# VH-VL binders against UPF0166 protein aq_448: the designs that were tried, part 22

Target 1, 96 residues: UPF0166 protein aq_448, of Aquifex aeolicus (o66756)
Amino acid sequence: MKEVLMRIYSSKEENLEDYINKLFEGGIRGAVVLQGIAGFGKGREFHSEEIEVLSYELPVVIEVVEDREKLLNFLKENRETFKNCYITFERVKVWE
Below, E stands for the ipSAE of ESMFold2; O stands for the ipSAE of OpenDDE; V2 stands for 0.75 times the mean of E and O plus 0.25 times the DockQ between their complexes.

## First folded at step 5 (VH-VL)

Design b96 (framework fv_necitumumab)
Fold by ESMFold2-Fast, scan of step 5:
Order: sequence, then C-alpha cells, then structure tokens
Structure b96 (fold): chain C 96 residues (1-96), chain A 124 residues (1-124), chain B 107 residues (1-107)
Amino acid sequence: as target 1 above (96 residues)
Amino acid sequence: QVQLQESGPGLVKPSQTLSLTCTVSGGSISSGGYSWSWIRQPPGKGLEWIGYIDYDSDTDYNPSLKSRVTMSVDTSKNQFSLKVNSVTAADTAVYYCARGEYYDFWSGYLFDYWGQGTLVTVSS
Amino acid sequence: EIVMTQSPATLSLSPGERATLSCRASQSVSSYLAWYQQKPGQAPRLLIYDASNRATGIPARFSGSGSGTDFTLTISSLEPEDFAVYYCQQSYSYPWTFGGGTKAEIK
C-alpha cells in the first residue's frame, strides 16, 4: 500500500459535517480538521478569523492519511460532495 | 532529450533472481515530478506494468508480482533497478524501463520515454 | 484489475486508407485512456493520452475518442510508417493495464 497525506481545503464551514460524514462512510481510517487563521482562495477574497464581521468565511483544512488508491477511488465516487474544495496529496512515511 | 537504457543478463535459470538496471541520461532521476517504471512484454503478448519507483525510493508494484519484485534507485549513477525473485518460464519477456508522469489529479498516468528493451529468457 | 480488450487483432490496409482501432474496458475508466504505437524491434511510443489529447510531436492524422468503456483510435490516412502494433492503456485504477494490441499491416 502507498500512504499519502490528503488535504482538503474549504472556505465553506456549512459543508464540513457532510465532508466528514462522507469520509467516515467511505471507510477512511481518520480525519483531522484544522481551522485557518486567514487566507484567500478561488474567489481571491481575503478571509480572517480575527475579523469581527461574521459574514466572512473562514478557511478549514481536513487532513487524511490513507492508501492512495483508496482515496482516489473515494474522491471519484464523491465528486459532487468535494467539487468546491481545493485538494492536495503528498507522499508520507508512517512511523510505526 | 531524456534517454533510458536497460542492461542485465539475457538468460536466467529457473528459480534464480533476475536483475536489470536502467540508466537514465538527459535528465535526473533525483528531480521530482516523475516516476520510473518497469514494463514487460512476453513473446506474442501485450504489455504488463511491473512497478514504479520515484526519486525518494517510494515504490508501488503490480499486485500480481508484488511478492517477487523489488525496485531500487541509485541517484549517484542516475540508475534504477529491478529484481524479480524465483523466476519461471512465465517471466520470459522483453523488459522495458520507462518514465511515468501523472497528468491529472484523478489518476491520469502516462509513459512518455521508454528504453529500447532487453530480452530476458528463463531457461535451463 | 481492469481488463482491456482491443479489436480487431489484425487490420490489413493500404497506404492512404482510414484506420479505426477499438479498445474496450471491463469497467468505466472515464477518459483515462492512452494509446501507444510499437514498431517491430522498438519500444512503444506515446500517441494519445486522456482519450483524445495528442502527445507532443504526434501528427494530426492520429485522433482518439471515447469515454467510459469504449474508445477508438483513428488514423485518417495511413502513411507507410504507421504500420505497427497499437496498444491502449487505462490509468483509471491501479494497477495500470494494457490491451492485447491491434496490428496494422500492409495489404
């Protein structure tokens, strides 16, 4: 098996529960959610955790470590769920 | 101007280990972005992907061969190698080394440069 | 593993004729299908990737089409150097698999 770190970047907090539920239902071993402080994405609009106006979206990152083939097949089967996410992969060595 | 060239014995006895080396020129194996594969072609048959290795020595092997195959890389010589253990007549084939590239996030993978191939016959 | 089936096994044609080669996957591979050309005594050469994109340096007479399970390689007008064996390859699912090949030979 080849292990990879997948990061799912999203500016849509309202979708976070659906993302996590899909990963769980897909048999993914685990996922960790990180909250971003500031950032901008496809719309090129700046978002910041420190701002007092609640209408701004805050970036989130979901990190998953899993077999590469399993993750790619999972994403293909769930294209609609993750279509608005920026997703990256990198190879990792898992320490036993 | 990337070129690949296979080298190794043309004849291997049954039950022994087949060892092949691919020498890369015109490009560096240690440069990221590419993987380096072995592909074989038994006489009169189609192509079979054996496995790949990248610049940091991460490997993936065809499940049908995984128990018998290992690949390694030698960055100082700009070479990568294949070992197939416990060979039988079914391992008789032309062995190619090739450069692989992912062109798409969803699993697009292609082989853009190939070595000329080396025939390996497994016979007593 | 995904099984790739090519047809016909042999195609006998004259220079100037149109060649149509078929490749079928045992399950959907979306558009993740490549075509390779192999001449006797030579390594395969990439022609088409992602079903329809010509690789660098490949003449316009080569075109690919299809999606899902059925794919076609078309050579609009055969040149003498086009008589070769053609292989398709899927990269939708690991392990990568190739078809059995179609031989284009002179009539």
Scores: ipSAE 0.006, ipTM 0.649, lowest interface PAE 9.6, mean pLDDT 84

## First folded at step 6 (VH-VL)

Design c1 (from b26 with light chain S30Y; framework fv_gevokizumab; at its last look DockQ between E and O 0.15; V2 from the best seeds 0.00; counts 0 for: pae O 6.1 > 2, placed apart)
Fold by OpenDDE, look of step 6:
Structure c1 (fold): chain C 96 residues (1-96), chain A 123 residues (1-123), chain B 107 residues (1-107)
Amino acid sequence: as target 1 above (96 residues)
Amino acid sequence: QVQLQESGPGLVKPSQTLSLTCSFSGFSLSTSGVGVGWIRQPSGKGLEWLAHIDWDDDKSYNPSLKSRLTISKDTSKNQVSLKITSVTAADTAVYFCAHLYTVEYGSGYFDYWGQGTLVTVSS
Amino acid sequence: DIQMTQSTSSLSASVGDRVTITCRASQSIYSYLSWYQQKPGKAVKLLIYDASSLQSGVPSRFSGSGSGTDYTLTISSLQQEDFATYFCQQSYSYPWTFGQGTKLEIK
């Protein structure tokens, strides 16, 4: 089994509950939400006098470790929910 | 403009290895999201996806042919190669290479195609 | 494997006609569906990707629709140059598979 670490970048106020619900309903083995103190990126920009591109809305990263194909299928089936998310995949080894 | 051109031996004997080359211009396989795929079409029949390779050297094969297929790229030469081992008459077809645009989660479509090259397997 | 079925292998129509070609997947492919046009001696041409997105340079008379397992390619007003064979293709799961094609012939 080829497992990966998937990271979904979002903001605290951006559909977080829906994302978690979809992951849960999709049978994903687990998810952890990490909260940052600041961030910027596609769809998560905030205009300010200090840094124009910096979002002052607290960013969140949802981390999931799961089989790669399962995650890809999950995302395909839920493409509308995650269409505006920034998502990365990283190869991992899992010890259970 | 995107252009692709297939080159092959035209005729191959059974049990031999078929080597195909796709030469392209108008794009680079170093560009994120870009790939090149191979599709074949036996005379009077439909299209069959064989394999493709993307900018990250990720390779995908048709499971029914995986053991016989090897795809590779030479980014510096703008070429993609496909090898098919142990060919039989069933491998007689027009072989196309095509520009692949990869979309979300490993899906994609072939937005530009070569003219194709006929390969006949015969003793 | 996902089977792509174009129930109509051949269709006759006249210039100016509204033409619809259907494609059915053996399971849901979640709009990961493309339509291609093939003419003898010419390179295969992409018409529609992602079920309903028109490829750049393709005339607006072409459109795609559908979801789940059922998809359609529509030509609103058939032109002389549109007589060709049309294929659907899914990229939802490997192996990627094509329909067997629908040949659009002049009536």
Scores: ipSAE 0.308, ipTM 0.823, lowest interface PAE 1.3, mean pLDDT 92
Fold by ESMFold2, look of step 10:
Structure c1 (fold): chain C 96 residues (1-96), chain A 123 residues (1-123), chain B 107 residues (1-107)
Amino acid sequence: as target 1 above (96 residues)
Amino acid sequence: QVQLQESGPGLVKPSQTLSLTCSFSGFSLSTSGVGVGWIRQPSGKGLEWLAHIDWDDDKSYNPSLKSRLTISKDTSKNQVSLKITSVTAADTAVYFCAHLYTVEYGSGYFDYWGQGTLVTVSS
Amino acid sequence: DIQMTQSTSSLSASVGDRVTITCRASQSIYSYLSWYQQKPGKAVKLLIYDASSLQSGVPSRFSGSGSGTDYTLTISSLQQEDFATYFCQQSYSYPWTFGQGTKLEIK
């Protein structure tokens, strides 16, 4: 009930390394970056026809499992770093 | 316009349960980012945050009082209730309810307050 | 718990004065700070949120500043209606806590 899964939605063009470094420096015990295979560009319609390059702005998702209050305090301390990020929380149970 | 009004018993005996109701108008607790909180002020003393409840029924309590506090809402009646169990003279105060505007990461501020209602705990 | 300290419990001033009220947090609160005005017989009024943002309908003579642990509320030209008690409040960490108040008096 105390633990949450936080997802930070970003792209390969963002300062991904800075986000991970902030999480590490902030005492967050773990983070995983997941890379999206496909997505939409900058508001343009997506076409599924033959394409040599899919998208340079493919999404990445940073996943963190941590205490809810610890993550909220972390985000408050680093508001400027994450102010434009799309972030979701969902409650999880950790089984050792 | 936003209006809040506290309703309470005025006088409560020690060890009983204090029940307070906040009736409001000009906003809805179904609106995202909106909440209602309770703050108290003993005579001639400072303000103490007690609890608040958000539009999505998320509840936050002052840890020093958490075992004694219960906050609830009735969105259809535009009311929020607070109960405090096992009261003592230390619970004598003016009780305010206030509109909570939530900001990022669970923070917020109280932008509209009721006039307050005095509750006295007599021995 | 984060203790909010307003070192001055009362302050005397005259109409037209520039008045500064201070508030110190026992640890950094990252500008998650609000200022409130309380007058007898009237509802408490929000003046400043996020340390420096002026609430709608509050006169521009009120301003807030500060960072870290040290915050101030300034009234640039004091008016008769400004004589009241002023509280700071942090919303960085639970429990949310208030300063003990600073009463601004005529003298």
Scores: ipSAE 0.304, ipTM 0.793, lowest interface PAE 3.7, mean pLDDT 86
ESMFold2, look of step 6: ipSAE 0.201; ipTM 0.771
ESMFold2 (binder alone), look of step 6: mean pLDDT 91; pTM 0.938
ESMFold2 (binder alone), look of step 10: mean pLDDT 91; pTM 0.939
OpenDDE, look of step 10: ipSAE 0.022; ipTM 0.704

Design c2 (from b90 with light chain S30Y; framework fv_necitumumab; at its last look DockQ between E and O 0.11; V2 from the best seeds 0.00; counts 0 for: pae O 4.5 > 2, placed apart)
Fold by ESMFold2, look of step 6:
Structure c2 (fold): chain C 96 residues (1-96), chain A 121 residues (1-121), chain B 107 residues (1-107)
Amino acid sequence: as target 1 above (96 residues)
Amino acid sequence: QVQLQESGPGLVKPSQTLSLTCTVSGGSISSGDYYWSWIRQPPGKGLEWIGYIDYSGDTDYNPSLKSRVTMSVDTSKNQFSLKVNSVTAADTAVYYCARSYDFWSGYFDYWGQGTLVTVSS
Amino acid sequence: EIVMTQSPATLSLSPGERATLSCRASQSVYSYLAWYQQKPGQAPRLLIYDASNRATGIPARFSGSGSGTDFTLTISSLEPEDFAVYYCQQSYSYPWTFGGGTKAEIK
């Protein structure tokens, strides 16, 4: 069975709650949201907690470790939500 | 206008390795936007997807063939290739290379003309 | 693996008639379904993608419908060049699989 780490790169103001709700309702085993303290994306606009303490523009990464085929089917079933998202996959081995 | 062309020997002896190359023109494999597939069709029969490869060399193979097939990509030559080990008469087919858009769009919009490979003594 | 079953195996009709080709999946493929036409000695040609979208350059007499497990390709008025073999293909789950084909032939 192939396990993968899926990362969704987002921000607090960009559909974050919808992604989490979809993952939860889709039966995904678990998800963790990691808060970035600074970053920039394609627009090269810099975001930092030092500058925007009350801003929802700070970067976040949603991480999911799950069966590869389950995640692929989940994405196919939620095409409109995820087809334009910045998502990466990498193979992982779960330590036994 | 993207064009795909298969090349390789038309006759292969049993137990040998079948090796085919697809040359892509009018588009670039290195762009990373597409999946590149091999599909085969035994004479008078239906179509069987063999697998895909992307620009980075990531592959997914049909489980029915996985133990015997290897695909590779050479982005500098804008080519991708198929090897089928230990062939038998059952591997006689027209072999097509084809492009699909991405994970979301797994339909084949461009096909090569196909090349017949016969496995015979 | 998802098995795609096409019916009928052979469809014998005259030019000008309506053709209805069926494709059934062994489990839901949602709308991840394509239709292809293959004439003798040629590579398959994409007709329909995402179950109902006509590919560029395909005549309006071709239409696709269905979702889930049951899909239909309709040719509203057969032209002489439409007598060929038609295949459906799912891309919901790997391995991507094709149906066994429906041969449309002239009566």
Scores: ipSAE 0.469, ipTM 0.833, lowest interface PAE 2.1, mean pLDDT 88
Fold by OpenDDE, look of step 6:
Structure c2 (fold): chain C 96 residues (1-96), chain A 121 residues (1-121), chain B 107 residues (1-107)
Amino acid sequence: as target 1 above (96 residues)
Amino acid sequence: QVQLQESGPGLVKPSQTLSLTCTVSGGSISSGDYYWSWIRQPPGKGLEWIGYIDYSGDTDYNPSLKSRVTMSVDTSKNQFSLKVNSVTAADTAVYYCARSYDFWSGYFDYWGQGTLVTVSS
Amino acid sequence: EIVMTQSPATLSLSPGERATLSCRASQSVYSYLAWYQQKPGQAPRLLIYDASNRATGIPARFSGSGSGTDFTLTISSLEPEDFAVYYCQQSYSYPWTFGGGTKAEIK
């Protein structure tokens, strides 16, 4: 299978708009932004609505389903933009 | 245990089509988890990935051979095949069929014994 | 395509010695790197997958390390049956590519 689900882990405060714009400009077929209730990232800093009054730093996951090679090329071309992101890939089958 | 075995003519004339078949036993080719691949090795040289096919017939070929390569799968016979058109001496090699995981786990865990195909007039 | 470069081309060692084989990628392949052993007249045999995982049945003396562009296959103590050609292979991007191989031969 050639399609994969890419997940970009980030936060609402950090570069979210830039990430979405890059994905759009890169011709990626679609992206969905999910807001987490709580979580912790690379710095092991825990973020949640219970801890943070304004919740500006809540976890965000950007999900993308796209061709594997297209995503790899996209990330290569946008290395600087996503260099600090935690990104995962999962095999998916697309039903059409 | 999964076993693969290549079959086909060992001699092909220049400009003709090389045709090989890989028979899989001990496992079903209809699994969506695997890419069924062909790899070749010229005598005394390294390994070149030719391409893969999955159970649904989805293929990806090495760009170096794409224009001349066609793969097919026959789930009823638990086989997949390779055709290379317009062969030259450069296509002389031991041809292996192999199983790999799809996605990024594309390592070849099971191999056929390989079959030598010589291109000669 | 990603070019895989193996060094040295030939490694001459004696049984019992430590063997260190290098594989370098022209660009990062992360951990999507496999090692194979090939003996004359035989198909390659998978040794290591995902850079550092031993395949089923592979002796503990074989180990893989590295990530990104630099990878190493180590044979802690060579056995007579370990003298063969070793190939690395990346599966990060298509086309999948192999290194040129390192021949481990007996000194």
Scores: ipSAE 0.022, ipTM 0.724, lowest interface PAE 4.5, mean pLDDT 90
ESMFold2 (binder alone), look of step 6: mean pLDDT 93; pTM 0.954

## First folded at step 8 (VH-VL)

Design e1 (from c2 with heavy chain D33G D54Y; framework fv_necitumumab; at its last look DockQ between E and O 0.23; V2 from the best seeds 0.00; counts 0 for: pae O 5.5 > 2, grease 19.5 > 18.9)
Fold by ESMFold2, look of step 8:
Structure e1 (fold): chain C 96 residues (1-96), chain A 121 residues (1-121), chain B 107 residues (1-107)
Amino acid sequence: as target 1 above (96 residues)
Amino acid sequence: QVQLQESGPGLVKPSQTLSLTCTVSGGSISSGGYYWSWIRQPPGKGLEWIGYIYYSGDTDYNPSLKSRVTMSVDTSKNQFSLKVNSVTAADTAVYYCARSYDFWSGYFDYWGQGTLVTVSS
Amino acid sequence: EIVMTQSPATLSLSPGERATLSCRASQSVYSYLAWYQQKPGQAPRLLIYDASNRATGIPARFSGSGSGTDFTLTISSLEPEDFAVYYCQQSYSYPWTFGGGTKAEIK
């Protein structure tokens, strides 16, 4: 079994609840959402706590540790939701 | 327009290593977004996906062949290669190189002409 | 791995007739299905991707349909150039697999 850390880079204003709901319904082992205090993306518009009025524009990262093939199949099953997301994978060694 | 061409020896002896190279023209392997595959077809039979390589060197191989297969990429020559170790007569096939657009698509839009590799004493 | 089963193995028809080719997956591949045409001595040619989208340059007489486990390639009116072997291929899950093929031949 090969395990990976998947990160989905998003924001609170994007459909974050839909991402989490799909992960849960898809049988993914677990997910955590980390809130960033500042960041920018392709457009290079800077976002931070000090300038985000409703906190929904702040960056978030959804982290998942799961079997690689299970995550790849999950993404394919939810193509329209995730095809334009910025997603990274890295191999991890889990503590046993 | 992208073109792929296989090259390598047409005859390999049993127990030796089969080595093939695919040369890409009209496009760049290093431009990203594409996966570079090998597919084979035994004479008169169907198609078998062997695996892919990404320009970074990342690979995924068909589990049925994984123990005997390695792939490599040389972006400076715009080529990617296949090695199959310890070949037998069962490895006799036409070998194709092919491109798939991305993870989401997974279909092969460009194919080489194919090269017959015969494994015989 | 996902087994792709094509039927019939051979389809014997005349030019001008409608051809219907079936591809069945051993488990759902959603819409991750492609169809290819292969003539003797040639590489496969992509006809249909994502179950129903025609590839660039493919005549409108070719159409694909289906999702999940059952897929169909239809050639509305066969031309002499359409007599070839047709393969389906799933790209939902590794290893990517092809069907055994359907040979379309002149009656």
Scores: ipSAE 0.460, ipTM 0.832, lowest interface PAE 2.5, mean pLDDT 88
Fold by OpenDDE, look of step 8:
Structure e1 (fold): chain C 96 residues (1-96), chain A 121 residues (1-121), chain B 107 residues (1-107)
Amino acid sequence: as target 1 above (96 residues)
Amino acid sequence: QVQLQESGPGLVKPSQTLSLTCTVSGGSISSGGYYWSWIRQPPGKGLEWIGYIYYSGDTDYNPSLKSRVTMSVDTSKNQFSLKVNSVTAADTAVYYCARSYDFWSGYFDYWGQGTLVTVSS
Amino acid sequence: EIVMTQSPATLSLSPGERATLSCRASQSVYSYLAWYQQKPGQAPRLLIYDASNRATGIPARFSGSGSGTDFTLTISSLEPEDFAVYYCQQSYSYPWTFGGGTKAEIK
């Protein structure tokens, strides 16, 4: 009823395990990690497999569907973990 | 600039249903990303959040009023409405409609001017 | 629900003086706290959001501070138009709740 889709954008592959662990430990119902083939972030630096000589990290997007209030609490408790991430929210309907 | 305007009867008898409508202009309700809320203020007292409705029709009500409150939205008219059943004198108040940003915000950046509804026999 | 308590209930001051208004939450609301100003016969007006951010068009003399359970609205130098009722509001959890208000009146 009050679920939202949270997308966590990151260009730091080394943080991925930490992000997933925090989501799991936080009791989040599920998460999916998507790997981008190219992209750019806050620094306006372009990242892709073709130019990985400059950066070995490809963009990743973590998608989470969870109750709004639960995510609110989760993010408040884990601000430091996700401080370098770009996060978006979208209201969604869950089919179940 | 977004504007909100309340409309409806200013007098309701006890046990009847209070009905109000909020008309939004300067922006579309269906644009998403906002909670369209009702807030009331008894004369000389503080503010009480009644509930909100999303453009999709999703609602959340204050538990104190949940059993008596129903909200609806009409995107074609750019309006949303409030119904409060079985009213008593305690429901006498200025009723405001307001807009809040979704998720992180929860603060009301735009308000209607408010409309007084008096419950009296 | 989270109970918001404002103090003092009434604040009597003169133009030019500094006003300090307190808002306390029964439990932590982190920074999900807003302040509103309400003048007689008018709807509340948003002053501060997220505890310390001034809303658009709000004069610099208004400032908000605090986090968790204790919050403060400060008016550095009161203008005649600042005498009104001020409300705090938490949006951390449902139901969203307001404080009882502080009336700033002219001495």
Scores: ipSAE 0.022, ipTM 0.720, lowest interface PAE 5.5, mean pLDDT 90
ESMFold2 (binder alone), look of step 8: mean pLDDT 93; pTM 0.954

Design e2 (from c2 with heavy chain D33K D54Y D102E; framework fv_necitumumab; at its last look DockQ between E and O 0.53; V2 from the best seeds 0.00; counts 0 for: pae E 9.0 > 2)
Fold by OpenDDE, look of step 8:
Structure e2 (fold): chain C 96 residues (1-96), chain A 121 residues (1-121), chain B 107 residues (1-107)
Amino acid sequence: as target 1 above (96 residues)
Amino acid sequence: QVQLQESGPGLVKPSQTLSLTCTVSGGSISSGKYYWSWIRQPPGKGLEWIGYIYYSGDTDYNPSLKSRVTMSVDTSKNQFSLKVNSVTAADTAVYYCARSYEFWSGYFDYWGQGTLVTVSS
Amino acid sequence: EIVMTQSPATLSLSPGERATLSCRASQSVYSYLAWYQQKPGQAPRLLIYDASNRATGIPARFSGSGSGTDFTLTISSLEPEDFAVYYCQQSYSYPWTFGGGTKAEIK
């Protein structure tokens, strides 16, 4: 299995329902929404050292565990929906 | 700047185990950002990805070699290793270790110089 | 596995000429495509990543284009040091796979 933990960072609370709906409609196995106090994000490009966004709004983090290829395909198909989100990946092992 | 260098015997007999080590310098192997791969190239042929190992020890191998390949990582030495069991002449190749960035990219940005391993009686 | 097919196998050109190398995937790899240059006795060197991004230190004469299944590496004006073997590689699906390579040789 090639499962990864995907974290979607966003300060756009008004888009949260849309994000969850897209994940659900995309057949993603599950998602958890976490609410932070504050935060800031770096640039998406791994070769960039620039801070991309500083948010003073309450940040939201969506955590998803799913197959890597499935997530990559999902994000490619839904690029417009998540274009302003900061997304990270981490390899995980699922215990079942 | 990060550097990789392969080491190990250049000659292995058929049915024996090929063992190589990659030493990383200029950067820590204990990073969740990169994966550490082995790639081989038979003389005059193309490139074949063997597999990679994560700093945690998690691995992924090419299905074509999975049954014979084992990788390990030693974070204290900043090294990772490759073992290929039951080698044949088909395993003769230049073996490269490389750093890869998975997920969005998955390309190899840094390579070792490669080491030739010949399988012969 | 995803099969990567490069064409032509050999490309004979003169310095100053434009080189166009093709890479085709058996199925879509989106933009998860890299190009490498390999000279005799050396390890491959990353040229292009994510289909069209030039790696650090790579001359502007190198450019990559394409998405999905068809990709192109272009060398706008060949320099003597550009005569080498070029490989494409997909990283969308495991196992990661390389093309068979295109040898750019001097005419």
Scores: ipSAE 0.021, ipTM 0.727, lowest interface PAE 5.1, mean pLDDT 89
Fold by ESMFold2, look of step 8:
Structure e2 (fold): chain C 96 residues (1-96), chain A 121 residues (1-121), chain B 107 residues (1-107)
Amino acid sequence: as target 1 above (96 residues)
Amino acid sequence: QVQLQESGPGLVKPSQTLSLTCTVSGGSISSGKYYWSWIRQPPGKGLEWIGYIYYSGDTDYNPSLKSRVTMSVDTSKNQFSLKVNSVTAADTAVYYCARSYEFWSGYFDYWGQGTLVTVSS
Amino acid sequence: EIVMTQSPATLSLSPGERATLSCRASQSVYSYLAWYQQKPGQAPRLLIYDASNRATGIPARFSGSGSGTDFTLTISSLEPEDFAVYYCQQSYSYPWTFGGGTKAEIK
C-alpha cells in the first residue's frame, strides 16, 4: 500500500511536453494530463478558457499513480525540470 | 505552538496489550498536512519508528512490528493511539508520539515528552 | 530496510572544539535525512532536515551536509549544552530508520 497519486500542477506551455517526456523516459508507468478550464496559482493570475481570452497559460494537472520510492527517485533525478512545480501527493488504493 | 502528550499505563504484564494515546494541542490532526507517528526507545538504546497514521485512518507500520501493532485516530478528541499486542520484555521502552512534517519529508518536528512503558512479569 | 550507521559511537571533546559526526546509509537516501539531538531524560529535538536545512530555532553552529549515502553533522564550536546524543534518520524508504547514535561527551 505504498501506491501514491502524484499531481503536477502546470500550464499548457512548452514545458508540459518536456514534463511528459521526462516521465515517459524515466520509466513512470503512466501519466494522464487533465485540462483545467480555469484556475490560478502562486502569482494569483487568473487563467481561463473563456471565449474572450485565449492563453497558453491554461491550467493542466498531470496525474501519475506510482510507487512512492520510484516517484521520489524520479523527482530527485529530475530536480531542475520540476523544481518550480506545485506538486501534491496522496496515498491511494489501486484496484487490480 | 503544537504540543503532543503521551498517556497510558507505565507497567504492562507480558502477553498483554500495551495501549497508549497521544493528545495533540495547538494544532489539528484533521488538517491533513501531517502524519502522526509512534517511535520507541529501549532504555539506553536507539530509536525505532513503529509506524504512522494519517487523519483518514491510513497507516503504515514497521514490518518488524506490523503483526502486533494497531494504530487509530480520533479526530474529534484530537488524539491518536497505539496498541501493541502480546508484549514481552523486549517491548520495554520510552514511547514517543511525534509529528511528521509533509508527506515526502518525513522528519519529526514535534515530539511528545515520552512515556516509559515497562513490561515486567 | 535501510540501515543507518553512525560513527563514532562516542565523541569525547571539550567546549569550543569542532565536532564532526558521520551517518552512512546502506543505500542512497538522496537528501531525505534528518538529524536529532537528545539530552538525558528528554525527547529528541530536530536539528537538521533534508540533509542541510536547519530547523527553526537551531543555532547557526549546527550544519548538515552530504547526500546519497554519506552525511555529516558539524558543530562548529561546541557549547556546554551541546553534549548530548545525536541521531540521524532517513525518510526515503519505509520503514523510516534511525542511526544508532553518536554520544558527544565532555573530555
Scores: ipSAE 0.007, ipTM 0.701, lowest interface PAE 9.0, mean pLDDT 85
ESMFold2 (binder alone), look of step 8: mean pLDDT 93; pTM 0.953

